# VH-VL binders against a6uvu3, part 5

Target 1, 145 residues: a6uvu3
Amino acid sequence: MDKRITLIGSKIAKTGNEFIYCGVLEECSECRFKKICHDGLIVGKRYRIVSVRSAKHPCIAYGDGVKVIEVEPSNNFTILIESKKALEGLTLSHSDIQCNNILCKYYNLCHSEGMPEKYKIMELHEKIKCPKGNSLIKATVSTIN
Key: E = the ipSAE of ESMFold2; O = the ipSAE of OpenDDE; V2 = 0.75 times the mean of E and O plus 0.25 times the DockQ between their complexes.

## First folded at step 1 (VH-VL)

Design d2 (framework fv_felzartamab; at its last look DockQ between E and O 0.03; V2 from the best seeds 0.00; counts 0 for: pae E 13.3 > 2, off the site)
Fold by ESMFold2, look of step 2:
Structure d2 (fold): chain C 145 residues (1-145), chain A 123 residues (1-123), chain B 107 residues (1-107)
Amino acid sequence: as target 1 above (145 residues)
Amino acid sequence: QVQLVESGGGLVQPGGSLRLSCAASGFTFSSYAMNWVRQAPGKGLEWVSGISGSGGSTYYADSVKGRFTISRDNSKNTLYLQMNSLRAEDTAVYYCAKDRDYVWGSYRYFDYWGQGTLVTVSS
Amino acid sequence: DIELTQPPSVSVAPGQTARISCSGDKLGDKYVYWYQQKPGQAPVLVIYQDSKRPSGIPERFSGSNSGNTATLTISGTQAEDEADYYCQAWDSSTAVVFGGGTKLTVL
C-alpha cells in the first residue's frame, strides 16, 4: 500500500473522500509546504484520504487553511448506474446518463470526471429518486485497466 | 436557466486598472469553479484565470500573473477580475465561464459562457 | 505546456461531412472539448470528453480522439453550422489550452 502524506483544504479533508491530483499551483512555487503538498503524487491519479490530522495550517490556495492527510492510490469511484444494468461483479462499458440538469444534487455522481471506458461493479448501494425519472442505483466501481 | 452577465469593461490607458464583474444566476454558484476567458479582436480564445467554488484556489495564465486577481463573493453570486498594470495586448472581450470543479485542479471545460464585456487598452 | 494546432479553415458543401482536426503531442491521453462560436456570440460547448454531445446539440456533431489528433465531425453539414470551432484541452500544470480555431465555411 503506497501511502503518501499531503495537504488538502480543511473543508474537504475527511476520511474516505477522494480527489484527483492535478499538479502544483503557480502560487505554491515558494510555499513553505510545497514539498509536503506535492512530492510523490502523480498528476491525474485518484487518491483516497485514509487519515486526517486535526491541526490547520495557513495556505494561500485555501482561505480557511489546510490539514495534513494520508492518501493512497484509488481506482474506486462512486457513480450512478442504470438499475437494469447493475449487477455486482459485472464489467460494463461506460455510458453517460443523458441529463443536463446541472442543479441536480446527484449531478456529480451521474457525470463523474476521470471515468474509465470500462469498469467493474464492486458494490451496489441504494436506488435514488431521479427527478427526470431515470431508474438509477448508486454503486462503487473499479477501473479494469 | 443559467445566466452569466459580465460588466465593468471600458476604455483605459496603459498602466491603468479595471475591475470586471460577472453576475451569476440559475445554478448553485458556490458549487462550481469559475473562469475568465478572453478574445482579442479577430483572434482566438485565451484562458485567463480560474477560481474554485469556495474561492480557496486560484489559477492564472502566464500572460497575466502578478497583474490580475480573480475573486468571488458567493453571498452575491458574483465573480470578479481585478486587472492592474494593463497593457495594449490585454485588449479583448472578456468572457465569464462556468466549469465543473470536481476537486481543486480538476479537469476543466466550460459549459456556460456570458456574452462578454469589452476591455480596450489604448493611449 | 501542450500546443493545440487546428487548420485555419475548412470548406464543405451543404450536406457533406466536415472534419476539423486538432493536433497535439499525445493528445489522445487527454480529454478534448469542442466549442462553436458564431460571429458576435459567445462560444457554445458542442462536444465534451472527446466524443460526447451535450443536450440540445444536433446528432450530426460527433468527435473522436486518438494518438496525437482529435477530430470534430459534422455529418450532413447545414448552413447554420458555419462558425469558428475551437478545440480545448487541459495542460497538466494548471493551464487551459485552446487551439487556434478553425473557420468552417458552408458553400
Scores: ipSAE 0.000, ipTM 0.479, lowest interface PAE 13.3, mean pLDDT 79
Fold by ESMFold2-Fast, scan of step 1:
Structure d2 (fold): chain C 145 residues (1-145), chain A 123 residues (1-123), chain B 107 residues (1-107)
Amino acid sequence: as target 1 above (145 residues)
Amino acid sequence: QVQLVESGGGLVQPGGSLRLSCAASGFTFSSYAMNWVRQAPGKGLEWVSGISGSGGSTYYADSVKGRFTISRDNSKNTLYLQMNSLRAEDTAVYYCAKDRDYVWGSYRYFDYWGQGTLVTVSS
Amino acid sequence: DIELTQPPSVSVAPGQTARISCSGDKLGDKYVYWYQQKPGQAPVLVIYQDSKRPSGIPERFSGSNSGNTATLTISGTQAEDEADYYCQAWDSSTAVVFGGGTKLTVL
């Protein structure tokens, strides 16, 4: 269970809502809540709100203030992995595909940020034709502790 | 001063492909999520796709999911949209749009827009 | 997914108050944004997070959002305010939804 404490806009701080964490704002550099707001969150990862505290706090990003929330990871990552490593239920250590072709239709699936060091393959999808000749398959993976 | 300049639009046949580019300047590009929004001739605005500042998270409208791919090169301050399996219904002006709310990327809104680039899908 | 409904047109005389509505199920539980678009031009953000104005937007523009309806209000409407106006909301699923647009005519 990888539950984290953070803050989010008061109006949208509702149990069950999901959001993708995108990182710190430049305006957050001097914020006293910066560590609590951002600590332990992974950029690009989707989180689900599991509890909300009633008190409001000031925030430069939300004019109506923010509330303390508890979040848990939500939605498995969809990534491309080497076909030779593609076995449903297998636990793998993350390793990046070496490629600089940013114009490739698969670039975002090959270069996913916020990947944990270890993940479990939950479901295998279609194989893709890599322009550089890599043998790749689309997979849904889940984080593990 | 923020500037967004789209390019790559043009005429393409159904089933064809096009790649759009958006050159950004005047802000720290890697700190902001970016989006593509389209508008068919004489019609309203339709959100197409979005990407987080780091490029680690991508989002797509159901109508383009599996056909379009959004990407970015933060070293070049450039946003891309690879459009495959184009349909007549994809005919529109495509706008590059800068996001304002990037701590939690799912409440998108667009403080600056490019001039747009026209994509026409016709025989 | 939510659907945002706007009236297709609103007409006002110069100096009068224009009100443009945007309706959706439980819209008051979401943040709403408003864009102005003139012919042949890109949209311009005029209201964000229900009621806030970006730098450079005249104070005659204001917004509200409660229940099922968000409203863009332009007090003392001027000729240069003639444009199409679009509301926008977000969904927790990452979907962005625009209203159908309202043509404001200043006669």
Scores: ipSAE 0.353, ipTM 0.654, lowest interface PAE 1.7, mean pLDDT 83
Fold by OpenDDE, look of step 2:
Structure d2 (fold): chain C 145 residues (1-145), chain A 123 residues (1-123), chain B 107 residues (1-107)
Amino acid sequence: as target 1 above (145 residues)
Amino acid sequence: QVQLVESGGGLVQPGGSLRLSCAASGFTFSSYAMNWVRQAPGKGLEWVSGISGSGGSTYYADSVKGRFTISRDNSKNTLYLQMNSLRAEDTAVYYCAKDRDYVWGSYRYFDYWGQGTLVTVSS
Amino acid sequence: DIELTQPPSVSVAPGQTARISCSGDKLGDKYVYWYQQKPGQAPVLVIYQDSKRPSGIPERFSGSNSGNTATLTISGTQAEDEADYYCQAWDSSTAVVFGGGTKLTVL
C-alpha cells in the first residue's frame, strides 16, 4: 500500500537503509527512469529500503549506477528533544533544536530531516551532554497516522 | 486468473503500419513490466520490446529501434505496440508477455503469455 | 553481447531422461529461464531462476546452471513432453535473450 518502487545509488542500496527524497534533479529531465525515480515519492520525506534488486542501471547522478529498490515511508525516528518535553507516550509537534553548530556530532539528531509534523514519543534514551548546555534527551519517536 | 489477449494483427504491405493491443486482466497491471515477444513462422522466440510498470522506461531490440513504439494505458489495463515501416522480416506471431518485475531487474522473465496475434508483412 | 546456444533437436525414448543444454559465456553467473512451447500454442514457463518450478509444472522437470551451461532435465519423459524448449536470460547490454530453441522428440 505504502510501498513504492524507485532507484537509488548502488552503494547505498541496502535493505534497512534510509534516505530523504529531495526531488527531481535537472540532470534527470531526460532520464528514462525519471518517472520511476520520482513520481511515487514526496519531497522531504524519509524512506526505508525494504528490498533491493541486484541489477544495476546507469545514472548520471550516481556515478556507480543505481539499483531498483522498494521503499516505505519511515515510521520511527531517533532524535533529540528537550528534556522538559520528554515523556513516553506524549504526542508532540516537531520542532528542530535551535542550534547553528553544524559541526556538532549531535547536529543531525537535533535537526533531523524528513520528520513528520507530529509524532509520539515511544521510548526515551540517555540524556546527552550538549556542548551549548541545552538539556536534551535522546528519544525514539513514531509517526502518528 | 491472469489473462493476456492480443489483437490488431493482420496483413500489411511493406512500409505499412499496424498497432497491436494487449488486454490484461487478473493482476495489478501497473505493477508489472510488460513485453512484446515475436516468433517468425517456423523460427524461435525474439524479444521485441519492454515497458516498465509505470511506462516511464521503454526498451527495444535493435531490430525494431526507431520503427516500433511500445506504450501502455494503465487505466485501461492495455499494452500497445505501434509498428511503423514494417518489413517482411517483421512477419511473426506477436505475443504479449508479463514480466515478473515492475522494471528491469534481477528477475527478468515472463511468467504469463498471451496466445499471440499474427502479423504478416507481404506485398 | 550474450548469446545462448541450444542444440536444434534432442530425441529420447519414453521413460528415459532428456537433457537440453543452453550454452553461453559465463551463463552460470546469470539466472536462466526455460519455456515449453507446443505446436500452435504460446510458450509456457517451466523453469525460473535456474532450477525453480512454477506451480503446475511436473516434478520431472528440473534445471541446473553452472559454468557456461544451463541444462533442462526431464526425467521419465512422457509423450506430452514433446515440444520446443527455449532457454532465456537477461543482460544489461542486450536485454532479453532467447536461445535458438530445441525440438524435443519423444520416440
Scores: ipSAE 0.007, ipTM 0.574, lowest interface PAE 11.1, mean pLDDT 90
ESMFold2 (binder alone), look of step 2: mean pLDDT 90; pTM 0.924

Design d3 (framework fv_felzartamab; at its last look DockQ between E and O 0.02; V2 from the best seeds 0.00; counts 0 for: pae E 12.0 > 2, off the site)
Fold by ESMFold2, look of step 2:
Structure d3 (fold): chain C 145 residues (1-145), chain A 122 residues (1-122), chain B 107 residues (1-107)
Amino acid sequence: as target 1 above (145 residues)
Amino acid sequence: QVQLVESGGGLVQPGGSLRLSCAASGFTFSSYAMNWVRQAPGKGLEWVSGISGSGGSTYYADSVKGRFTISRDNSKNTLYLQMNSLRAEDTAVYYCARDLRYFDWLSPFDYWGQGTLVTVSS
Amino acid sequence: DIELTQPPSVSVAPGQTARISCSGDKLGDKYVYWYQQKPGQAPVLVIYQDSKRPSGIPERFSGSNSGNTATLTISGTQAEDEADYYCQAWDSSTAVVFGGGTKLTVL
């Protein structure tokens, strides 16, 4: 895999974090740093942050400034799915777990932003203790589409 | 071929003024930030001043603030350093150096001129 | 404000590996650039972004940067590598700092 250097908001610049590249924002169209922020990234593709430089720079699009990161493409990520749907090798249509508890420690694994409509189960991990009693298992999945 | 040619150095008395020029060729001058870096005889490199590609942003080392003014004329592909209130400590070879137009911390000084000598002596 | 400290001199025999250090507080959080200056000549960029070589720089030049220390490494050092070497970093978006320089002698 080819690593790329780019910039991202300082609050989300942490090794291991992932994001979907969504293209050039209107605020960035005339920015002097547009090229380094955006060149080499593919719209709609998921990236994983593999290193972070701590220096902050001003950015109109990110009010808390930006940091330089190295990223690599990511097709595999971790979510929670219903245990009875969980079989390695299956392709599933994504649907959110029905839960309104935004303070739950698993909330972001149940309600991942930017998930594609379909994914393939690559590996099953441990079941978790859901506060609402749902039967959920942690899984590594790969994007399809 | 990227080329940077400094001129305007010479002997000047303390308190005097001097204007350095750097003629650029072989690249789109207005797309690049430019810098002055000096080296006193027998000493190391010291950054003096920098200017953005458009000329809209200028930067100075503390040792020269208020005395030196960096400027550029993009229609003439020329970088300038106006030096006022010169002191003996300003005696150095002055280099013109190009950096890339990206974020400064990602930008090396990738091409340097051969330098012009400024001597400040009474 | 970051201060970059280099040893004043390093000596190596031809064919041996030279290592030139550049130390600064949390320098690994910044990108480091290295310049070679032969006597009577302008500096030449030899390493950028810690470890990358510009076109025309031999593969025997390499670099690293972690923690408080960046290192320029020259493997198989040749007589023509005898020069002064300067590290450089950006202290902030607007400030540039050079190390004091290291004289590499190849005996």
Scores: ipSAE 0.007, ipTM 0.504, lowest interface PAE 12.0, mean pLDDT 80
Fold by ESMFold2-Fast, scan of step 1:
Structure d3 (fold): chain C 145 residues (1-145), chain A 122 residues (1-122), chain B 107 residues (1-107)
Amino acid sequence: as target 1 above (145 residues)
Amino acid sequence: QVQLVESGGGLVQPGGSLRLSCAASGFTFSSYAMNWVRQAPGKGLEWVSGISGSGGSTYYADSVKGRFTISRDNSKNTLYLQMNSLRAEDTAVYYCARDLRYFDWLSPFDYWGQGTLVTVSS
Amino acid sequence: DIELTQPPSVSVAPGQTARISCSGDKLGDKYVYWYQQKPGQAPVLVIYQDSKRPSGIPERFSGSNSGNTATLTISGTQAEDEADYYCQAWDSSTAVVFGGGTKLTVL
C-alpha cells in the first residue's frame, strides 16, 4: 500500500497502532504541519502505523508533543456483498446497494463509509436475512494498494 | 458559548423506536465530531455512538450495532440518534457530547448537553 | 478491548488529598480523561490528556498516568468536590471506554 506521512501524539505513536482519520478541525488551519498531517488522508478510513521517527515536535493538539509517523491504510473491513459475487480471492469493484432503509440493522454494512474503489474478498462469513430480500453475505475484504 | 440541547426522550415499549435530537449552538458544528453517551439510572457512563464532523464516518458500541443509527444535519446544527428495537436495558439518560478527535481518535468530551431520559418499559 | 477499573468509593475529610485510581492493561500507553458528575447534572471534563486542566477547573485537580494506572488527585478536597468521577480512554478497536466510576464522599 501507498504509505503516507503524518503526525500523531507521541504516546500513541507506536508501530501497529490503528486509528480512523476523522478530518481536520478549525484549530489546525494555521498549523505548520497541516499539509503533512492531513494531505492524502481520507476521512473515515482506518490507518495503521508502520514506522515512527524518534524526534518529538510541539503541537497544539498534543501537550506531550507529536512524532512523525508513516501510515498505511488498514486493509480489512467487514461488509455485505451479493452472494452470487461471494468467492474468496475474488476482486470486486465497490458499488452501493440500492437501498434507502436506514433503519435496517445491516444498513452500515451495505453502505460502508470509506470503502475503496476495488477490494479483494478475504473471508466469507454468515449469510444475513435481508428485509428487502437481497441475497447477501458478510465478508472480510482487503483494500488493494 | 457552547450549548447542546437534547430532546426526543420519553416512554416507549420494548421493540419500539424513538429518535433523539441534539441542537448545537455557539461553535462551528461541522468542525467537530459528535457523540451519544448514555447512563442507566444509578449506573455509570457508556459510550453509544460517534459521528465525524462531515457525517462520513459513524461508530457504534457493540451493544447498539444494527439497532441504532447516528446522523447529523450540519445545515441545521443538529445531531440525531435513531433507536430501533429498543430493549429494557436501553433505559438511560442519553447525553449529546462534543469531542476533539484532532488527529488520532482521542476523544475528550469537552461539552455535554443536559441529557434526555429514555425509558423502555411495558 | 481494554477494561478500566476504578474503586467504587473513596472517602476523605475536608482538606485532605483524595486519590482516585483507574487501572487498565498498558493504560500508561494511552491518554486518559477524567469527568466529574454531580447529582442531577451532566458530566464535566476536569482532566484531559492525562494531566491537563480545562479552563475553569481548580488547580487542586491534577492527574497522572503511568504503567497500568492513571490517578486523579484532588488536593485540599472541598465539600463541592463530592461527586462521581469517571476515567475514560480509547481502546484499540476505536471504541471509547469509561471506567465504572468512583463516588467521592467528603465528610
Scores: ipSAE 0.015, ipTM 0.581, lowest interface PAE 7.5, mean pLDDT 79
Fold by OpenDDE, look of step 2:
Structure d3 (fold): chain C 145 residues (1-145), chain A 122 residues (1-122), chain B 107 residues (1-107)
Amino acid sequence: as target 1 above (145 residues)
Amino acid sequence: QVQLVESGGGLVQPGGSLRLSCAASGFTFSSYAMNWVRQAPGKGLEWVSGISGSGGSTYYADSVKGRFTISRDNSKNTLYLQMNSLRAEDTAVYYCARDLRYFDWLSPFDYWGQGTLVTVSS
Amino acid sequence: DIELTQPPSVSVAPGQTARISCSGDKLGDKYVYWYQQKPGQAPVLVIYQDSKRPSGIPERFSGSNSGNTATLTISGTQAEDEADYYCQAWDSSTAVVFGGGTKLTVL
């Protein structure tokens, strides 16, 4: 896949961890590692750490320093979709479930950050009992390459 | 300079509702996750709720799930906390606090407001 | 769920070193943050990411974190350091977690 090299805080630099890149910090403006940290990443996109190098580098933002990591855009997501759209193998354009009840335990599955514009439904899981009566189903979806 | 100013606190009866606001200035509000932290009189700090910069992700303490709603209006640089079904144990000073991290928004609070007092009593 | 345990109180004579502990399962694998709170005031971040000091925080404040215990150390403790101190971390399941707080008394 589209692997990128970047740096991340030492204590969160673990293979398998995911993060959403949120952009450049002001204190990074004069950092010699600014380019390697930021140029290869897209704001709002979710990345998975696929490898971690042992060497540490000093960082203004991370007090315990940073490690070099290799990342890939996350390609698997668990979300809720409308049951009427739920078909394994189907490609859909992403849209959040229209709901403003942020107190719902499923809210983040209905409104997942870092989602690709389009995805393929890979696996369907259980139906979800939506408090508002929406017919929803949990699905594993993958990014369309 | 970074400023956070809470408002909306007051006296309310059990079962009542309040809406807190936190006005932010001195920084790009939409770039930072925000949190509510409360402190009962004579007690410790308790995290209440958090929201990502975009507002797309929200988190709640178990003690307030189903009753409190965190939201934000980035066009107004304002954070909100809608509190419904208030209980006596919700009595506390409520602080808004800015999150420091850009890679993970569950992080330390580098700036705090001065807080607003919520008193739930019959 | 992660829990952070602090001693309720710590006393120290002026000029002596105060140590406030914060204990939690595998806490050394997480970043720990420390807040100072004086009566009638909002908390102030004094240590972030285990050992880093924000601007304006005196050098006598330091932090460490290893194993199951994080420690806030105040060397040469002064009267103005009398306050409540809270440790804080985050957990993927419980989100933000605070310790119970420690009242530091300068004798």
Scores: ipSAE 0.022, ipTM 0.588, lowest interface PAE 6.7, mean pLDDT 89
ESMFold2 (binder alone), look of step 2: mean pLDDT 91; pTM 0.928

Design d4 (framework fv_felzartamab; at its last look DockQ between E and O 0.04; V2 from the best seeds 0.00; counts 0 for: pae E 15.6 > 2, placed apart)
Fold by ESMFold2, look of step 2:
Parts: structure tokens; C-alpha cells; sequence
Structure d4 (fold): chain C 145 residues (1-145), chain A 121 residues (1-121), chain B 107 residues (1-107)
């Protein structure tokens, strides 16, 4: 229903990736692609990439250029949570994992921006090997209305 | 030009409240995380609180959690800090600071001039 | 809590190299940022992500971070570099941590 065509940095333009739209950057105010990059996207809303076109286009904001993508709004997203708290169907209060290792490949799953105050666990996936030794499991969660 | 201007500082008694404001201009406010950093007279810098560009995530230093509330109004390009239950140790110059959001890093690339909060009987 | 330790002061002659250290447990596993603060002014970012220089910061400023220690280096130090310098890192909580600051004096 709410699918849109937009552009995103080529390095993150992968089907299944999600992002939070943060609005028009000052670098984009004079960009020839401004309308198709930003038109129809809602500030603060999470989107999931459903398709990616392979051609790259130059962009001032992304040094490796951008690719055309199709996106849809996402109310389900993937985070890491403590394994002991993880039960399908359980509603939890949001609590960031206490870790500041920015070199960690899981950093963004532990510190996912735009998390609601409460969420419901929809599906549990694999446990991950946390470099700091935390017992974490990957989970798909949903916002609670 | 990119600018941050704090206001709302002043003298308040212990247990009192103040609301600080930070007016942003010259950049797309909603695209940046924002922070409050304080500096007691003659002392070093202390991070107080942070908020994501959307306002969906908020963070607090242990020393202020439960007493201070960070918020933003992206339609007014304004960051706020509601400070309740103020104590003498909260006396400081309060800076607002912008964080680039590209890597979810809390580097403070632009700072305001600060506003002084004095908590004293 | 992660604690970042800086020397309280460093003195150098004009034209010489100043080195300001910032120490913390396994600090090399974190990004370190450096801020310059002149009297009566707000801090200014001078080094980000350990060693990168923002646009407009003189080339004489450089940084490194390895093991337990990050270092801000100012080569060819000028009188205008006299300021307080703070290191900053992100710790294991949702918090940001600053070092205690170093007063650089250019004699």
C-alpha cells in the first residue's frame, strides 16, 4: 500500500535492510535528486528495502553514490535482546544493551534507533556470539499500539 | 551558518525546576542527535543527556536520570532539558551539542555558547 | 564506570610538539574524540574517530589511539593553541565519558 521509490547510499542498498528516515540533509537542499530521494517519506518512520536497482548515481551525501530502491513502512524490526528475557509473544519494556563497542558487527542491532518504549517479541532467531560475552538472541519485534 | 543558542538558565533554589531551551538554525535539525553537556565552574565537561534525531530514543547520565527529561520539537528546531529536583551539584554551564548521525556516534561537532544554571539557597 | 585519565597540564615552547595523553582500559577498542576549549568559549571538536581532523582544523593537530592510550599531538605549537583539551569516548552504558581535561600552556 505504502511502497515508495527512493534513493539511498549504495553501501546500505540491500534488500531486507531497514533505515529510519531523518529528513532532508542540508547537502541535499540543492540536489537534482531531492524530490525522488525525499518525497513521500515521513520523518522518523522506519522503512524496509524491498528491491534495489543496481545502477549507481552520484550523490553529495554518499561518497560511493546512491542506488534506486523501493521501500515500504516497517513496524517489525530485528534487535538483539538478552536470551533470558526472550520468549515469543512476550511484551518487554525497551532497554538498550549496555555496550559501547562501536567496532562490534552487532552494534546497530544492540542500539537500534527508533525503538518504541514497549515491544512484543514476534519471532526468535539464532543466538549470537557476543564479543563481550553477553547472552544475546536475535529477535523480530513489533511495536505495540 | 550552523548555530545553537541555549537559553533558560538562571538562579534556582534546591528542589526547584528549570527548563532549558536550545534553538537550532542553519541545518536540518531532525537529522541530528542532540545532547546536553554541562561544566561546573572551574571543572571539566560532563555529558548529561542525549536524544536521537527522531526523538524516539533518550539517554541520561546516572546522576540525572529520573530528575531530568530531554525532549525536542523538530517543528520548532528546538531542544529542551526539563530539570526537576535540582541540587547544588547541578550548578554548571549547560551546553547543547550536535552529534553527527552517520555512524550512530556521539561526536559533538557543533556546540552552543552555554547557559548558566546556579542552584543555591 | 570507564574512567578517562588525562594529565592536568602540559607545557611546551612555541614551535615545539605538544602531546596530550588520554588513558583508559582498552581505550584502543573505542573511538576517541578531542575537544579544544579556550577561556570563556564553548568546546570545539579538533579530532574525531581517533585520528581524523574536521574541516578547518589546522594540519598540526593529529591523533592516535592504541592499547590503553589515545594521544593528541600538536606539532609546531602556536600561542593560539593554548587551551584546555578534553578527550571523549563512548563507554559500555548509554553514556558518553569525558576525560578530566588538560591545560596546554605555550610558554
Amino acid sequence: as target 1 above (145 residues)
Amino acid sequence: QVQLVESGGGLVQPGGSLRLSCAASGFTFSSYAMNWVRQAPGKGLEWVSGISGSGGSTYYADSVKGRFTISRDNSKNTLYLQMNSLRAEDTAVYYCARSPDYYRLYAFDIWGQGTLVTVSS
Amino acid sequence: DIELTQPPSVSVAPGQTARISCSGDKLGDKYVYWYQQKPGQAPVLVIYQDSKRPSGIPERFSGSNSGNTATLTISGTQAEDEADYYCQAWDSSTAVVFGGGTKLTVL
Scores: ipSAE 0.000, ipTM 0.489, lowest interface PAE 15.6, mean pLDDT 79
Fold by ESMFold2-Fast, scan of step 1:
Structure d4 (fold): chain C 145 residues (1-145), chain A 121 residues (1-121), chain B 107 residues (1-107)
Amino acid sequence: as target 1 above (145 residues)
Amino acid sequence: QVQLVESGGGLVQPGGSLRLSCAASGFTFSSYAMNWVRQAPGKGLEWVSGISGSGGSTYYADSVKGRFTISRDNSKNTLYLQMNSLRAEDTAVYYCARSPDYYRLYAFDIWGQGTLVTVSS
Amino acid sequence: DIELTQPPSVSVAPGQTARISCSGDKLGDKYVYWYQQKPGQAPVLVIYQDSKRPSGIPERFSGSNSGNTATLTISGTQAEDEADYYCQAWDSSTAVVFGGGTKLTVL
C-alpha cells in the first residue's frame, strides 16, 4: 500500500474524502509541519483519506485547524454511464458510448481513456443533458476492488 | 498591492478561438494556484479552470474540458486561458482569481476586474 | 455533485439584520465561502471557511454553517451593502460549486 501521512482542514478530514494535491504555498515555508504535510505528495495527484487522527493543529491554510490524516493514491474517477446500468455498488464491465461528437463538453467523460475492463460504481451524481439524446448519468467509479 | 488584470476578450464567431491573459503583480505568483471564473450576462458565477502554482496540474469544469487550456508563465507573472471551439454558451465576463488553498482550489481571495468574451455571429 | 440553493432576493431596511441562506445536502460538513458583487465590479471575498472575515471586511459581516444550511448575516445593514451575494463550496469530484446568488436590496 502506498500510504502517506499529511494534514488537511479539520472539517474535511474524514475517511473517504478525496482531494487533489496542488503544491506548497509560500506561507508554508516557515511551517513546522511543512515536511509531514507536503513531502511525498505528487502535485496534481488525487488522494483518498483512509484514516484521521483526532487532534487539531494550527494552519495558515485552514483557519479552524488541521488534522493528521493518512492518504493513499485514489483510483476513483468521474465518468458518464448509461442510466439503465447505474446502481451504486454495482460492478460493471466497461463498454464504449457510441458517439462521434468531439465538440461535446461531455465528450471526455463519455470516452475516458484508460478505462479498466471492470469498475465499481461508488456514487451516482446528476443526469446530464446529452445532445444526442442518450440517457446518461455522471458517476464516480473505482478501478480497484 | 496585489493586482490581477485580465485582457484578450472580444467578439468571436461560434467555432472560433480566443486567448485570455491575466497579469499578476504584488505577490509571489508561483506560490499560488490561479483560476478562471466566468459570469454570463445577468447570471451567476461559474468556475471554469484552475492551475497549480508550479503549472504542473490543471483542472477544468466539465463544460469546457477538451476545448479550453489553462497555462501560466511564472517568469512573466501571467496566467492564460486558450479557448477553442467557442459556443454561444461561453459568452461571459471571465475573471482571473487567486486561490490560497493548496488542496482543493476552493477559496478565491483576490479577483481581477474581468474581460468580456462575446460569442455571436 | 452538491447543488447550492440561495433565495433569489432578500430585502432589508437600513440598520436591520440581513440573513442570506445557502442550502445543500450535508453542507455543514464542508467549508463555505461568501462573495459580494456590486454591479459592474468583480466579486469580493467577505467570509471564508464558514465564519472567518478577511482583513478589511467590516465586522458587521458574519457567517455560520451547520446541518444543510450556511448563513451569511449582515448586522446593522448599510446602504453600501446592497449587492449580489454568492456562496461557494467544493465537491468531491474536484468541482468548485457556486450558489445561484442572492440580490440584497437595502430599502
Scores: ipSAE 0.095, ipTM 0.624, lowest interface PAE 5.5, mean pLDDT 80
Fold by OpenDDE, look of step 2:
Structure d4 (fold): chain C 145 residues (1-145), chain A 121 residues (1-121), chain B 107 residues (1-107)
Amino acid sequence: as target 1 above (145 residues)
Amino acid sequence: QVQLVESGGGLVQPGGSLRLSCAASGFTFSSYAMNWVRQAPGKGLEWVSGISGSGGSTYYADSVKGRFTISRDNSKNTLYLQMNSLRAEDTAVYYCARSPDYYRLYAFDIWGQGTLVTVSS
Amino acid sequence: DIELTQPPSVSVAPGQTARISCSGDKLGDKYVYWYQQKPGQAPVLVIYQDSKRPSGIPERFSGSNSGNTATLTISGTQAEDEADYYCQAWDSSTAVVFGGGTKLTVL
């Protein structure tokens, strides 16, 4: 239903992997695969690879070439949320944790890309010791329709 | 007119240091990854180093890692190559070359005239 | 890591077709670029993305890439085409790689 065909770098073309679609590059404008690579995908959205085909093609963006993949929008995300907001079953509007430490090992969980505007907390995991003292907890959240 | 002009080449003793410069003109310098490619006398082309448009990412061939440092000053439209601990095998014409991309080093569409570096006692 | 192999030299009579090969493991999965270098001059990009010609490059220059081999073809070779030719590719691990170069002699 929501499955789409696209191309992705050969090294990351694995079933189960996820990626954020970042849009069309200027150098892709004359590429014969532009349509299959870019049509049907939404900039900023996270996709999960559900299948990978064996055929490879050259690409200027991926020096190792690209493979044909089938993808679907990701529905589940692992993120850090404020402990005070953490309740399983609760629906929240997404907001990044305010922090500018890009070197922090939790930065991507605090600033996860491709998140839906709203999500439901499905499962709470361990609390995280934030170097800045924020009270955070790891959570699995799902897109709500 | 798009142009790259190298300078700074010369004779240096083994173990010595040298800094090359490349002046760019005719295009938006900061929008393009830049490279150094060298060619030993009578030999082929060898990629040496590359740097992204902003300078945030640098790349080096194994043969020069730890000894060479690529940098750029976008306010001056200038690319640099600091060469330390020079060896005889570093003797070559060093070319400045533009990649037609901000980040990726997949091709070289513009080349300078080159500057000769000779490492000899 | 990729490694590109070229014949050291190729000879062709004027008006004939010159073919210069560039071999590498699964090279057809990558884009290949070709450069022409005349004595005492800097290299010039003559083919990009396997088969595309930059502006100003004569139509007699063409390129192909399939399997493990990329080929630069010069149809109706002229004396001015005598030069060294280098193939080039890249990947995320090795960065930029050049072939060893091929000296094209026009007899």
Scores: ipSAE 0.048, ipTM 0.671, lowest interface PAE 2.9, mean pLDDT 92
ESMFold2 (binder alone), look of step 2: mean pLDDT 93; pTM 0.949

